# Designs tried in a protein design chat: VH-VL binders against Probable molybdopterin adenylyltransferase (moaB). Part 18

Target 1, 163 residues: Probable molybdopterin adenylyltransferase (moaB), of Methanocaldococcus jannaschii (q57631)
Amino acid sequence: MHKRIKNIKYAVVTVSDSRYNDLIKGKEVDDKSGKLLKKELNAKVYTIIPDNKNMIKGIVEHIVEFFDVDCIVFTGGTGIAERDVTVEALKEIIEKELDGFKIIFQKLSYEEVGFSAMLSRAMAGIYKGKIIYALPGSVNACRTALKIIKEETGHILGHLREG
Short names: E, the ipSAE of ESMFold2; O, the ipSAE of OpenDDE; V2, 0.75 times the mean of E and O plus 0.25 times the DockQ between their complexes.

## First folded at step 9 (VH-VL)

Design f1 (from d2 with light chain K30R; framework fv_recibokibart; at its last look DockQ between E and O 0.85; V2 from the best seeds 0.68)
Fold by OpenDDE, look of step 9:
Structure f1 (fold): chain C 163 residues (1-163), chain A 122 residues (1-122), chain B 108 residues (1-108)
Amino acid sequence: as target 1 above (163 residues)
Amino acid sequence: QVQLVQSGAEVKKPGASVKVSCKASGYTFTGYYMHWAKQAPGQGLEWIGEINPDSGDTRYNQKFQGRVTMTRDTSISTAYMELSRLRSDDTAVYYCARELDWGDYEGWFDPWGQGTLVTVSS
Amino acid sequence: QIVLTQSPGTLSLSPGERATLSCRASQSVRSYYLHWYQQKPGQAPRLWIYGASSRATGIPDRFSGSGSGTDFTLTISRLEPEDFATYYCQQYGSSPLTFGQGTKLEIK
């Protein structure tokens, strides 16, 4: 058995045009999901970016280069609208996708909201030895995902470091 | 089964304070943000603020900043909104409402409390 | 703040007619963050449409929501007597949360 990594270091990135616009205008930002993730994961990095593929990929590179984190958790931009590009952006850089995450997450979502769960996407993958999650923007979705993240991220990291 | 029950009507003098309660049932109180809205007689709805019942963190409409205080008692699944330095234009029905989110959809209210009439008159 | 302007202020129609209610935002609002409520006199608002186009549980299919950007619409294909009420749009896209001023749908 692979050793489960403890004391995982997280980065949290909210992807939201609206929240980003509030941020740059100096307004109070209502980022419930990002704040929840930051708190629950005790994230060392927390930031908000707009729904932009290049910025999403760029922030990954930035975090990987300048911060000592094991896992990056994105929230937002996982819908089916034109501006929802989080999943697409991450798929361009992810080296190995963890298909099991989206399957499990979708199952749990289905149990909560039924067929409408199809409208919400999520994914996980590996990039440069780090785990990246993409979660929907809602607090409830993030709570559901946190169950998986908290339980399995250390195990996944253990595999990555031994393999 | 999900229900928000608010406290009864209040009559206050200008300058006084009022504290409205909202008791939640039928769901995990700490799992959902609670919002408050104001509706003056014959007028529309105005957002006052929100509270995270789990952490107690609040966010207020700047219009009410400095006069409104939102709190909660998790032991009895009750949220409170206190409005101080009351004036005549504070006369309104005040509603509590649970915020719901799903997927990438955010920020709708369901259900609402029945409302609490606060009358400010000299 | 994002100002939501509803039009018309009052809409007088008869049962069986089509109703079109408009909600215009002062700036772009993502559809995921635009919602509609119905309110009848002496009652609390009730969720009607969420995410611009999704009907809340129990809402008849004669109600539909549409729109994007700055223009959103609530449509009632064939009015029923119980549909006469005030409808409010609400946005969650930018702080502070804001509501439209409401459209009162009254019986002609």
Scores: ipSAE 0.639, ipTM 0.895, lowest interface PAE 0.8, mean pLDDT 95
Fold by ESMFold2, look of step 9:
Structure f1 (fold): chain C 163 residues (1-163), chain A 122 residues (1-122), chain B 108 residues (1-108)
Amino acid sequence: as target 1 above (163 residues)
Amino acid sequence: QVQLVQSGAEVKKPGASVKVSCKASGYTFTGYYMHWAKQAPGQGLEWIGEINPDSGDTRYNQKFQGRVTMTRDTSISTAYMELSRLRSDDTAVYYCARELDWGDYEGWFDPWGQGTLVTVSS
Amino acid sequence: QIVLTQSPGTLSLSPGERATLSCRASQSVRSYYLHWYQQKPGQAPRLWIYGASSRATGIPDRFSGSGSGTDFTLTISRLEPEDFATYYCQQYGSSPLTFGQGTKLEIK
């Protein structure tokens, strides 16, 4: 308790069919939220993938195996529509869900937009000693989540590593 | 109250440049992208481009690339759009608009400035 | 570039009637990125609906938006005098962002 890991190494993954399609077609890619996260977290890994469960699970396995990061942050694909599969995909692999993150994120969102916060989803979980966050795709949602992530990720990692 | 107040109407000759200002108030200017749109008389809306007021980074509609420059002055919460080598089909009302997003939703505009009529005539 | 085609171009109706305004995209757009604006002559556009179906602050519940993929609709259940204006749809799904050409809703 009270131990806080410093110099946290992040990966950022944007989940978006449209941004992925723009990327592979050689078009200009407008990824405001992914670039915000990359900058604010000084991310060592940044990539864009489509709204696809196997790609989401696959990128987690790839990052965990081949990159030295402590935490993976997803943005996008967390809504309630059929194509929004980020939360569902991550629930298939996480070992423990951090319900507190979701609750605090929703509380902050409610203070900003009231009952409409029900339409937005966020989650965090533990996988192989790493923290995985899933955030909505907008810049505003990522700014809200960054308040929590920057304050608590080191604390959570400290607890994970004392086991 | 959140407001965008634009500079007044301008009359220009072909080949000249015009610089339209958009002063923001009632919110944190650097926290939201600012966009510009064109509306020719009796016509619909056309996106010109955007600026991130914090970094100064811009993206332009390819149709305007090379003739448009967007800048800002964060000390007075003001965005600018300059259009060069004016021609008669640039006659239009030009709007600034603040981009909003929330949760999973992105890319709508609220508020809009009142508009600036630019008339290009010889 | 995603082309948004609105229909009809002009819609002539009386107060009390139901209005249905269509916006068709040339390729699929997530509803999260499809928005509607109202504009009256001599005025700036005003945000009306964002994310295909969410009303902006202060917009009456007689306005509703729906649709997904390439087909989006703005419906006004009972027209009031203040509802006669031009309505534009707008997409953010691919750069450059684009607007539809507008539907002018006018008194018959």
Scores: ipSAE 0.617, ipTM 0.872, lowest interface PAE 1.9, mean pLDDT 92
ESMFold2 (binder alone), look of step 9: mean pLDDT 94; pTM 0.958

Design f2 (from f1 with heavy chain E106Y; framework fv_recibokibart; at its last look DockQ between E and O 0.85; V2 from the best seeds 0.00; counts 0 for: pae E 3.5 > 2)
Fold by OpenDDE, look of step 9:
Structure f2 (fold): chain C 163 residues (1-163), chain A 122 residues (1-122), chain B 108 residues (1-108)
Amino acid sequence: as target 1 above (163 residues)
Amino acid sequence: QVQLVQSGAEVKKPGASVKVSCKASGYTFTGYYMHWAKQAPGQGLEWIGEINPDSGDTRYNQKFQGRVTMTRDTSISTAYMELSRLRSDDTAVYYCARELDWGDYYGWFDPWGQGTLVTVSS
Amino acid sequence: QIVLTQSPGTLSLSPGERATLSCRASQSVRSYYLHWYQQKPGQAPRLWIYGASSRATGIPDRFSGSGSGTDFTLTISRLEPEDFATYYCQQYGSSPLTFGQGTKLEIK
């Protein structure tokens, strides 16, 4: 079948008003999920932005334009509150959604927390040949998602580059 | 079944150090951040700091910065909090607590250790 | 840091009454990061409400949490004898993590 791409280059973006505010105030930022993702994916890019649609979309464009990455992983802002706009923002730019990711992620989440999994939103999609993931802000959610990301991202990239 | 068991009460002199242990069981120790809190007699709770048991990375309340050291031994699922240069106002019950999160919900503590009384007196 | 101010400091009520505990933050805190704990004398704190409004496992439905922004509330619709304890709110929205000073709910 399609060749799996190895040595995937990742960017990690934390979406959080609170963490961003701490950042700009020069406080020690408690970004557990972002740091976990950065470490686990050996991310080449890591940044924190507030819960803002334009900034979310803007950072995608910026990363795509100026950095050599294959995948962008967002964490945070996937709840149901008004300020949770990560999924909505990304849906505005995603060219092709990978529906399977949210389905699998939600299934795994359900196995962990039951019906409350309904409140845990996530998504994946393709934009300009890059894979974009949107994950919840919790460390546990990111750990669950990492299982999928680590296993399948290379395979997805293989398909993208051959098709 | 998840449980945090802390070491016994300590009595120390001013200027001394104390090291409190917190043994975790019933869950993957390295999978959850461990926090420590202080509660002076008849007072409220005060956050001391946290440790990532997997990496050993720590973050401390600035109030305790320079006097507190948090460590862990993954082989026995035990977290440690050491407080040095003890003074009378360090007399308190110290708690370890596991941090939980889910979805976009951050940082509640469950469960807590039973607490360790540290008495600092001359 | 975000200061959480709980009120009242002490609340004296009788079983069967309604209790309303307030937690006010010096800065806005997202509900996702506001939690409540119950503590009885000689015991460790116990998680009671997480995410401002979600009851922890085993917590009776007479307890409810609400609020947003800077104002959060823990309500007990009908007090039971076992409900008399000290309640603390806690925020994780900004470093450093902070607790309220607690509200002691005592029997009248």
Scores: ipSAE 0.754, ipTM 0.917, lowest interface PAE 0.7, mean pLDDT 95
Fold by ESMFold2, look of step 9:
Structure f2 (fold): chain C 163 residues (1-163), chain A 122 residues (1-122), chain B 108 residues (1-108)
Amino acid sequence: as target 1 above (163 residues)
Amino acid sequence: QVQLVQSGAEVKKPGASVKVSCKASGYTFTGYYMHWAKQAPGQGLEWIGEINPDSGDTRYNQKFQGRVTMTRDTSISTAYMELSRLRSDDTAVYYCARELDWGDYYGWFDPWGQGTLVTVSS
Amino acid sequence: QIVLTQSPGTLSLSPGERATLSCRASQSVRSYYLHWYQQKPGQAPRLWIYGASSRATGIPDRFSGSGSGTDFTLTISRLEPEDFATYYCQQYGSSPLTFGQGTKLEIK
C-alpha cells in the first residue's frame, strides 16, 4: 500500500515575457494565474521568469537544490507558438513523464472548450524525486489543473517515494 | 444565454455620485473577472478597472483612482461601479464586460453590457 | 503602459473592396493578449478577433487577423455593407489594459 503524502510543499513558477518585463521595470505585476496557484497551493516559492528554455531548466535545478519543495508547478508557455518553450524545456530534463495527467487534463479541457483543447500542451513529469507540472497560462486552465493536482499529487508522491 | 444587463441612463449634477449596476445571467458569475469601460461621446474606449466577483478584489486605472469604487453582490450576480465627484467630462456611456480566458489566451471581453449613459450637466 | 495606435483613423471604402486596419503597440505584446472589437453607433462593442487571429463565434471568414510583436492587422477581404463600423484593438498582456483609439471604416 502506498502512503498518500500530506502537507505537500509547492513552488510556483510563472513563465511570461510580459510579466517578467513588468517585474524588472518595478511595475505592479498582474499575474492572475500565478497568484491563483500560489494561493490555492500555499506555495513556499513563487517566481516569474521569461519564456526561455535555459531559464526554465535553470529554475528547476535551483529550486530542487535550494528549496524544500515536493512539487514545482509552471504556468504559461505551453501553447504552440515559437515563444512557447515550457513543455520543450521540461521534456529535456524530466526522467519519467506522467502521461495520465495530460490525458485527464485534456479531457476536462475538452468538456470546457471543445476542440480548442488541442491547443493546450499541459504535462507532468518526475525529476529528482519531485513532481513537475506545466500548465497553460490562463486562470481557468489553472483551475482545471488544480482539480487534478490537489486530488492526486500526494498519491503520486507516495508511489514515488516507495519505489 | 450569456447576458450583461445594465441599469438605466442617469442625469447628474457636477459633484454628485452615480452607481451603475450590471446584472449577469447565463454563466457562473464568480468565475470571471468583470471590467468597466468609459466611452465619451464620439470617443474611443477607456478602461476604468476590474473586480474579481469571487473575492471582491479590485484594480483601477490610475486615472480613476480615488473616484471609482467597484463592488458586487454575488447573491444576485450583480456588479456595481460607483463614480464620485462627477465632472462634465464624466459624461459618457459606461460599459461592463466579462473577461474571458482559455488556455494561454486571456484578457478579452465577451459579452459587453448594453451601456449606461451618464450625463453630467449643471 | 502600452499605447495602441491604430491607423488610419478613418478608412473610406466601397463594398467589395479590401480593407486593412493597423494596430501598432508601443512595446511588444504577445498575440495571445491582443484582441479586436467591432462597434456600430449606438451599440456596445462586440468581440471580433481574439488572440490576434482567432475569429469570435459567428464572425465571417472574410475577416482575418494577423501580426505579432508590435504590429497587428485586421483585414477584410471583401467588404460587405454590414462591415462599416469602428474597430478597436485591445491588449491586456501588460497592465493597465488599453484600447487603440479606433479605426472608423465608412462607406465611400
Scores: ipSAE 0.373, ipTM 0.786, lowest interface PAE 3.5, mean pLDDT 91
ESMFold2 (binder alone), look of step 9: mean pLDDT 94; pTM 0.957

Design f3 (from f1 with heavy chain W102Y; framework fv_recibokibart; at its last look DockQ between E and O 0.88; V2 from the best seeds 0.00; counts 0 for: pae E 2.3 > 2)
Fold by OpenDDE, look of step 10:
Structure f3 (fold): chain C 163 residues (1-163), chain A 122 residues (1-122), chain B 108 residues (1-108)
Amino acid sequence: as target 1 above (163 residues)
Amino acid sequence: QVQLVQSGAEVKKPGASVKVSCKASGYTFTGYYMHWAKQAPGQGLEWIGEINPDSGDTRYNQKFQGRVTMTRDTSISTAYMELSRLRSDDTAVYYCARELDYGDYEGWFDPWGQGTLVTVSS
Amino acid sequence: QIVLTQSPGTLSLSPGERATLSCRASQSVRSYYLHWYQQKPGQAPRLWIYGASSRATGIPDRFSGSGSGTDFTLTISRLEPEDFATYYCQQYGSSPLTFGQGTKLEIK
């Protein structure tokens, strides 16, 4: 079996117009999901951006260029509304999608919320040797995803670096 | 069955403090944020604040900042809201409520406690 | 803060009639963050609609929620006696969390 990478470095990005607006206005930001991910992953980078495709792609490039991270975790903007563009944005840059994550996550979500799981999406992929996750905005969704991320990210990184 | 059971009605003098309890059952207490709301007689609902029962982290409505303290005892799955320096306009029914969310949907309350009437009168 | 204004303040109707309750936000609120509650006298609020248009468990299909941006609506197609109560909208899109002032649906 491939070596699992330890001491994974994470970046966390919350995608939310409302949270971003609160942020720029100097208001308290209720970003439960982002803060949960930051804490649980001990993320070295944490930021909030609006639901903007270019900004989503831009922040990926920025993080990849200026920060030493192995994985970037997005939360928010994965619904089916017009402003939900996180998945679409990331698909434009991701070199190789990890289809298994989406499938597993959706299965777990379905077990939790039933058919409503179809109203939110998730994905994972590889970009420039980094692992990128896109998660729904809810704390519960992120908690579910964290189970997968914590268990398998090191394994995936091992494959990326050996293969 | 998920339920929130609050402590009984309180009568206080102006300047005093009141501490309302909310005991949770039927779910993992530390897994969900607990909120508190105020409803003055014949009025609507007002958000007071929230607590993360796992970490103890709190966030308060600025209107109550400095007078409200939210705590929890995880060993008995109970949340507390203490309001100090009470005044007449603090007379209200106070509710605890569990925050739910999934997918991209966030921030609704279910269930609610039965409410606790706090009366402040001289 | 985002102010939610509900209209009308009081709505007097008879059983069998259609009820339309409005909730207007001072700023745009994403539908994922707009919720409705029902409250009867002497009782705690109860979740009724979440995410603007999703009925909570056990809520009859005569209830429906709709809207986006700043305008949201709760509709009762055919009122039943048990539907007469006060309805509140609530937003989670911006801090602090806020509620509408409520619409009291009373029997005519």
Scores: ipSAE 0.674, ipTM 0.901, lowest interface PAE 0.8, mean pLDDT 95
Fold by ESMFold2, look of step 9:
Structure f3 (fold): chain C 163 residues (1-163), chain A 122 residues (1-122), chain B 108 residues (1-108)
Amino acid sequence: as target 1 above (163 residues)
Amino acid sequence: QVQLVQSGAEVKKPGASVKVSCKASGYTFTGYYMHWAKQAPGQGLEWIGEINPDSGDTRYNQKFQGRVTMTRDTSISTAYMELSRLRSDDTAVYYCARELDYGDYEGWFDPWGQGTLVTVSS
Amino acid sequence: QIVLTQSPGTLSLSPGERATLSCRASQSVRSYYLHWYQQKPGQAPRLWIYGASSRATGIPDRFSGSGSGTDFTLTISRLEPEDFATYYCQQYGSSPLTFGQGTKLEIK
């Protein structure tokens, strides 16, 4: 029943201590997953930040305030290690979680890697009328998520804007 | 069965060039980065560079920059590495290897090609 | 670049013994990006452990990997004859990717 939004505007944020460190040292940065997302989503905004909760929350607020985007896509920091704080940071600000995204992502991941899909902590949620996705850091994980994002983001935005 | 099959051994003179091929089978060739590594006699492994078979984009180890060119032909699922201005310390076995990743884990190689011995001799 | 230093260079042991192989990085490397390979003479390397501790398909339970930061270990609880080979660690954490120089595990 809801109209699908077309021409979706994306921001892409890579969360990685090591890639951020390479960036500030002036080294060539090897961000395969971030470059894939930027290209495939024709992102208006692309940046790299360290594995830090305050920087994750801060970049969301900055993008929402200063850029005309519909959706923010994070890659990296979604594992279970102590330094992996992307999901935890976003849960502190998300207004509504889209549990269906996680379920579908894990189903597709299970078809590729079996029970190891249990370690994937991809998520999606709503914040100030925007969709926020958090994805694992690898190229193949981002490729899997892109199938969902490209198919459903416009539909979800349609629901948000009809209300 | 996933396989990488490389071209045969080569003997070259100093100053020449060599082009090693790596034919992939059993998987989607364009879905995974391909890497090349060098192993000199009695020595360990040294990374040469990588190619994205989908885009053709490459990255090279600085030690080889300017002498190495990596290409591919997606119609026959084959990657190539060409090394120019050969010198005696280029004598080595050269391997291709497919990069794998999962979740937040990245950058291991499986499988490797069988290796190609390049001998640079007067 | 990140230098991986393996020790010892050569480890001489008998079947049935425990082997401990060390890989030290010059900078911190997340375990996600630290991997191990086995290589026998005249053969290509073979993936053994990825992500510091995850065994590749078909690798026996007697192999275990551990470590974080700069210190990583490959342990073989009881050596079998087929385990005598050279083992390499490899990092992906910073460009260029690098390998350790190898530990040759040989029969005493």
Scores: ipSAE 0.622, ipTM 0.876, lowest interface PAE 1.9, mean pLDDT 92
ESMFold2 (binder alone), look of step 9: mean pLDDT 94; pTM 0.958
OpenDDE, look of step 9: ipSAE 0.596; ipTM 0.886
ESMFold2, look of step 10: ipSAE 0.570; ipTM 0.863
ESMFold2 (binder alone), look of step 10: mean pLDDT 94; pTM 0.947

Design f4 (from f1 with heavy chain E99Y; framework fv_recibokibart; at its last look DockQ between E and O 0.84; V2 from the best seeds 0.49)
Fold by ESMFold2, look of step 10:
Structure f4 (fold): chain C 163 residues (1-163), chain A 122 residues (1-122), chain B 108 residues (1-108)
Amino acid sequence: as target 1 above (163 residues)
Amino acid sequence: QVQLVQSGAEVKKPGASVKVSCKASGYTFTGYYMHWAKQAPGQGLEWIGEINPDSGDTRYNQKFQGRVTMTRDTSISTAYMELSRLRSDDTAVYYCARYLDWGDYEGWFDPWGQGTLVTVSS
Amino acid sequence: QIVLTQSPGTLSLSPGERATLSCRASQSVRSYYLHWYQQKPGQAPRLWIYGASSRATGIPDRFSGSGSGTDFTLTISRLEPEDFATYYCQQYGSSPLTFGQGTKLEIK
């Protein structure tokens, strides 16, 4: 079965301590991956937050409550280092994980970099009828994820909204 | 077989401009930022700026702001860096380099062009 | 801007010896954004280590990178004649992108 929602409304959130610090100090912010996602998804919401679990959970609640979006896309903070808390924070709130996204993302990453693909993580999940994606912070990773997101998000939303 | 091939050495007088080319091959030119760096004789490397070949958007090191212009021609997979109002301390080798990132890692260069020596004779 | 200070400026050693090259950042840089290059006279820089510790393709396992925060190290366990070159660290963690001034590793 093949169903598609069109005109998907996106929010994009960059998770990065250094870019957040640049932003609040009024410095030029070099957010290549966030701006790529904003442009390619025609995002209605775009913001930068620090690598902090409460900020990640808080921005999800705020966007879901006050903005008309179908999908939130995070970039950054998905690695295995101590400062990387995006996946952990989102796992505390998502209702269903879309394991297929993670599997397909890692397969595409493996084809590009081999075993090193194990050093980074991506995830997708459902929260209050919305799709949340978490992506690594590089432009390369975001391009890989965009192949999946652009192709399948409308299909996933169709399933969420049909019996 | 990814490579960057730069234009040949240039000799210029103070006050002139120079335009260095960097032809890319072996990869999708518009898929990767191109950066430029300067290496004065006997000195280290200094970042000049970047261009997104897809959009043409640029960002420059403040030190070069107002004197540098980066452009590209996607039909021939070539990036350009033009430096105006040349001074004797602009004598250097200028490199183009492809920006790479992967997963959670960002901001290294591979490959580099072979370099273009620009000599500004006072 | 983030200043990367490499030490020593010149390191004179013989083949077979262990080399330790230091890169110190003026503020914390995530290891994801710290990279190393080798440059020989008359040649362009070549990527050597990315992300502080990951060897680029084809780089021998005698090269290792480590460090976090403000202190990063490139180690060569047993120097080969071809290892004598200048090594640069580079950061992407904050704009503008910066390089260290280099450590010249020369034969004694």
Scores: ipSAE 0.683, ipTM 0.882, lowest interface PAE 1.5, mean pLDDT 92
Fold by OpenDDE, look of step 9:
Structure f4 (fold): chain C 163 residues (1-163), chain A 122 residues (1-122), chain B 108 residues (1-108)
Amino acid sequence: as target 1 above (163 residues)
Amino acid sequence: QVQLVQSGAEVKKPGASVKVSCKASGYTFTGYYMHWAKQAPGQGLEWIGEINPDSGDTRYNQKFQGRVTMTRDTSISTAYMELSRLRSDDTAVYYCARYLDWGDYEGWFDPWGQGTLVTVSS
Amino acid sequence: QIVLTQSPGTLSLSPGERATLSCRASQSVRSYYLHWYQQKPGQAPRLWIYGASSRATGIPDRFSGSGSGTDFTLTISRLEPEDFATYYCQQYGSSPLTFGQGTKLEIK
């Protein structure tokens, strides 16, 4: 079987107009989900961007080009509102989608919140040998997703590097 | 089954301090932020602050900054709010509340503690 | 900070009537961050509507929430005696977290 990669290097990107606006105004940013992910994944890169497709795609390219990370985790902008474009943006660049993540995450979400899980969009995919996750903006959703990310990301990377 | 149980009513003199406790049960205490709110008699709700029970990090309403201290004891799943330099307008019911979010929804409270009446009188 | 202004301050109605409660924000608030609570005298607040339009568990379907931007509404299609209470809106789309001043729904 493929070897699991250890010591995974993560980047965390929060997608939020409100958090970004606070950031540029020099206010203390209440980014609970981003900070949780940063901490739990010991992320080497952490940043906040607004709900913008080009910026989402741009930050992926930037991180891939300038930082030595194995995985990029987005949080926020996965709802059904007009400004929620994280999933749509990433789908434009993802080379291979990991459908299993969405399915598993929704299952776990359903077990937690029932039918409201339908409103919690998430996805995972591969881009230039990197794993990208898109998570909802809530702390609880990110906590649930972390269970999957921590357990399986190394395994996925192993497959990517041997294949 | 999720429940927040607060300490009993307090009567304090002006200038004194009060420490209200909130014991959580039925869920992972460290997994959810705990918030506190103030409700003066016949008045609305006022946000006091929040604490991350896991890290102990706090954020306070500027109005209470310098007088409020939120702490927690993870071993007994209990959050504390201490208010110092009490004055008459601190007389109120104080609530703890569990912070919830899911998906892209964020920032509601469920459940609430039963409330703790703090009376400040000379 | 975002100021939430509820109106009216007091609403006097009879059982069976329709109630409309307003919550206006001083700045735009995403619907996902606007919530409603019900509180009865001597009791703690109870979550009623979350995300502007989602009923909390156990909340009757006569309650509905709507709105976006700066204007949010809680509607009770047909008032029941147990519905008479004070309702608060709350936002956490922007720091600091804030509450409306409340609307007291009382029986006429």
Scores: ipSAE 0.299, ipTM 0.790, lowest interface PAE 1.7, mean pLDDT 93
ESMFold2, look of step 9: ipSAE 0.681; ipTM 0.877
ESMFold2 (binder alone), look of step 9: mean pLDDT 94; pTM 0.948
ESMFold2 (binder alone), look of step 10: mean pLDDT 94; pTM 0.948
OpenDDE, look of step 10: ipSAE 0.066; ipTM 0.712

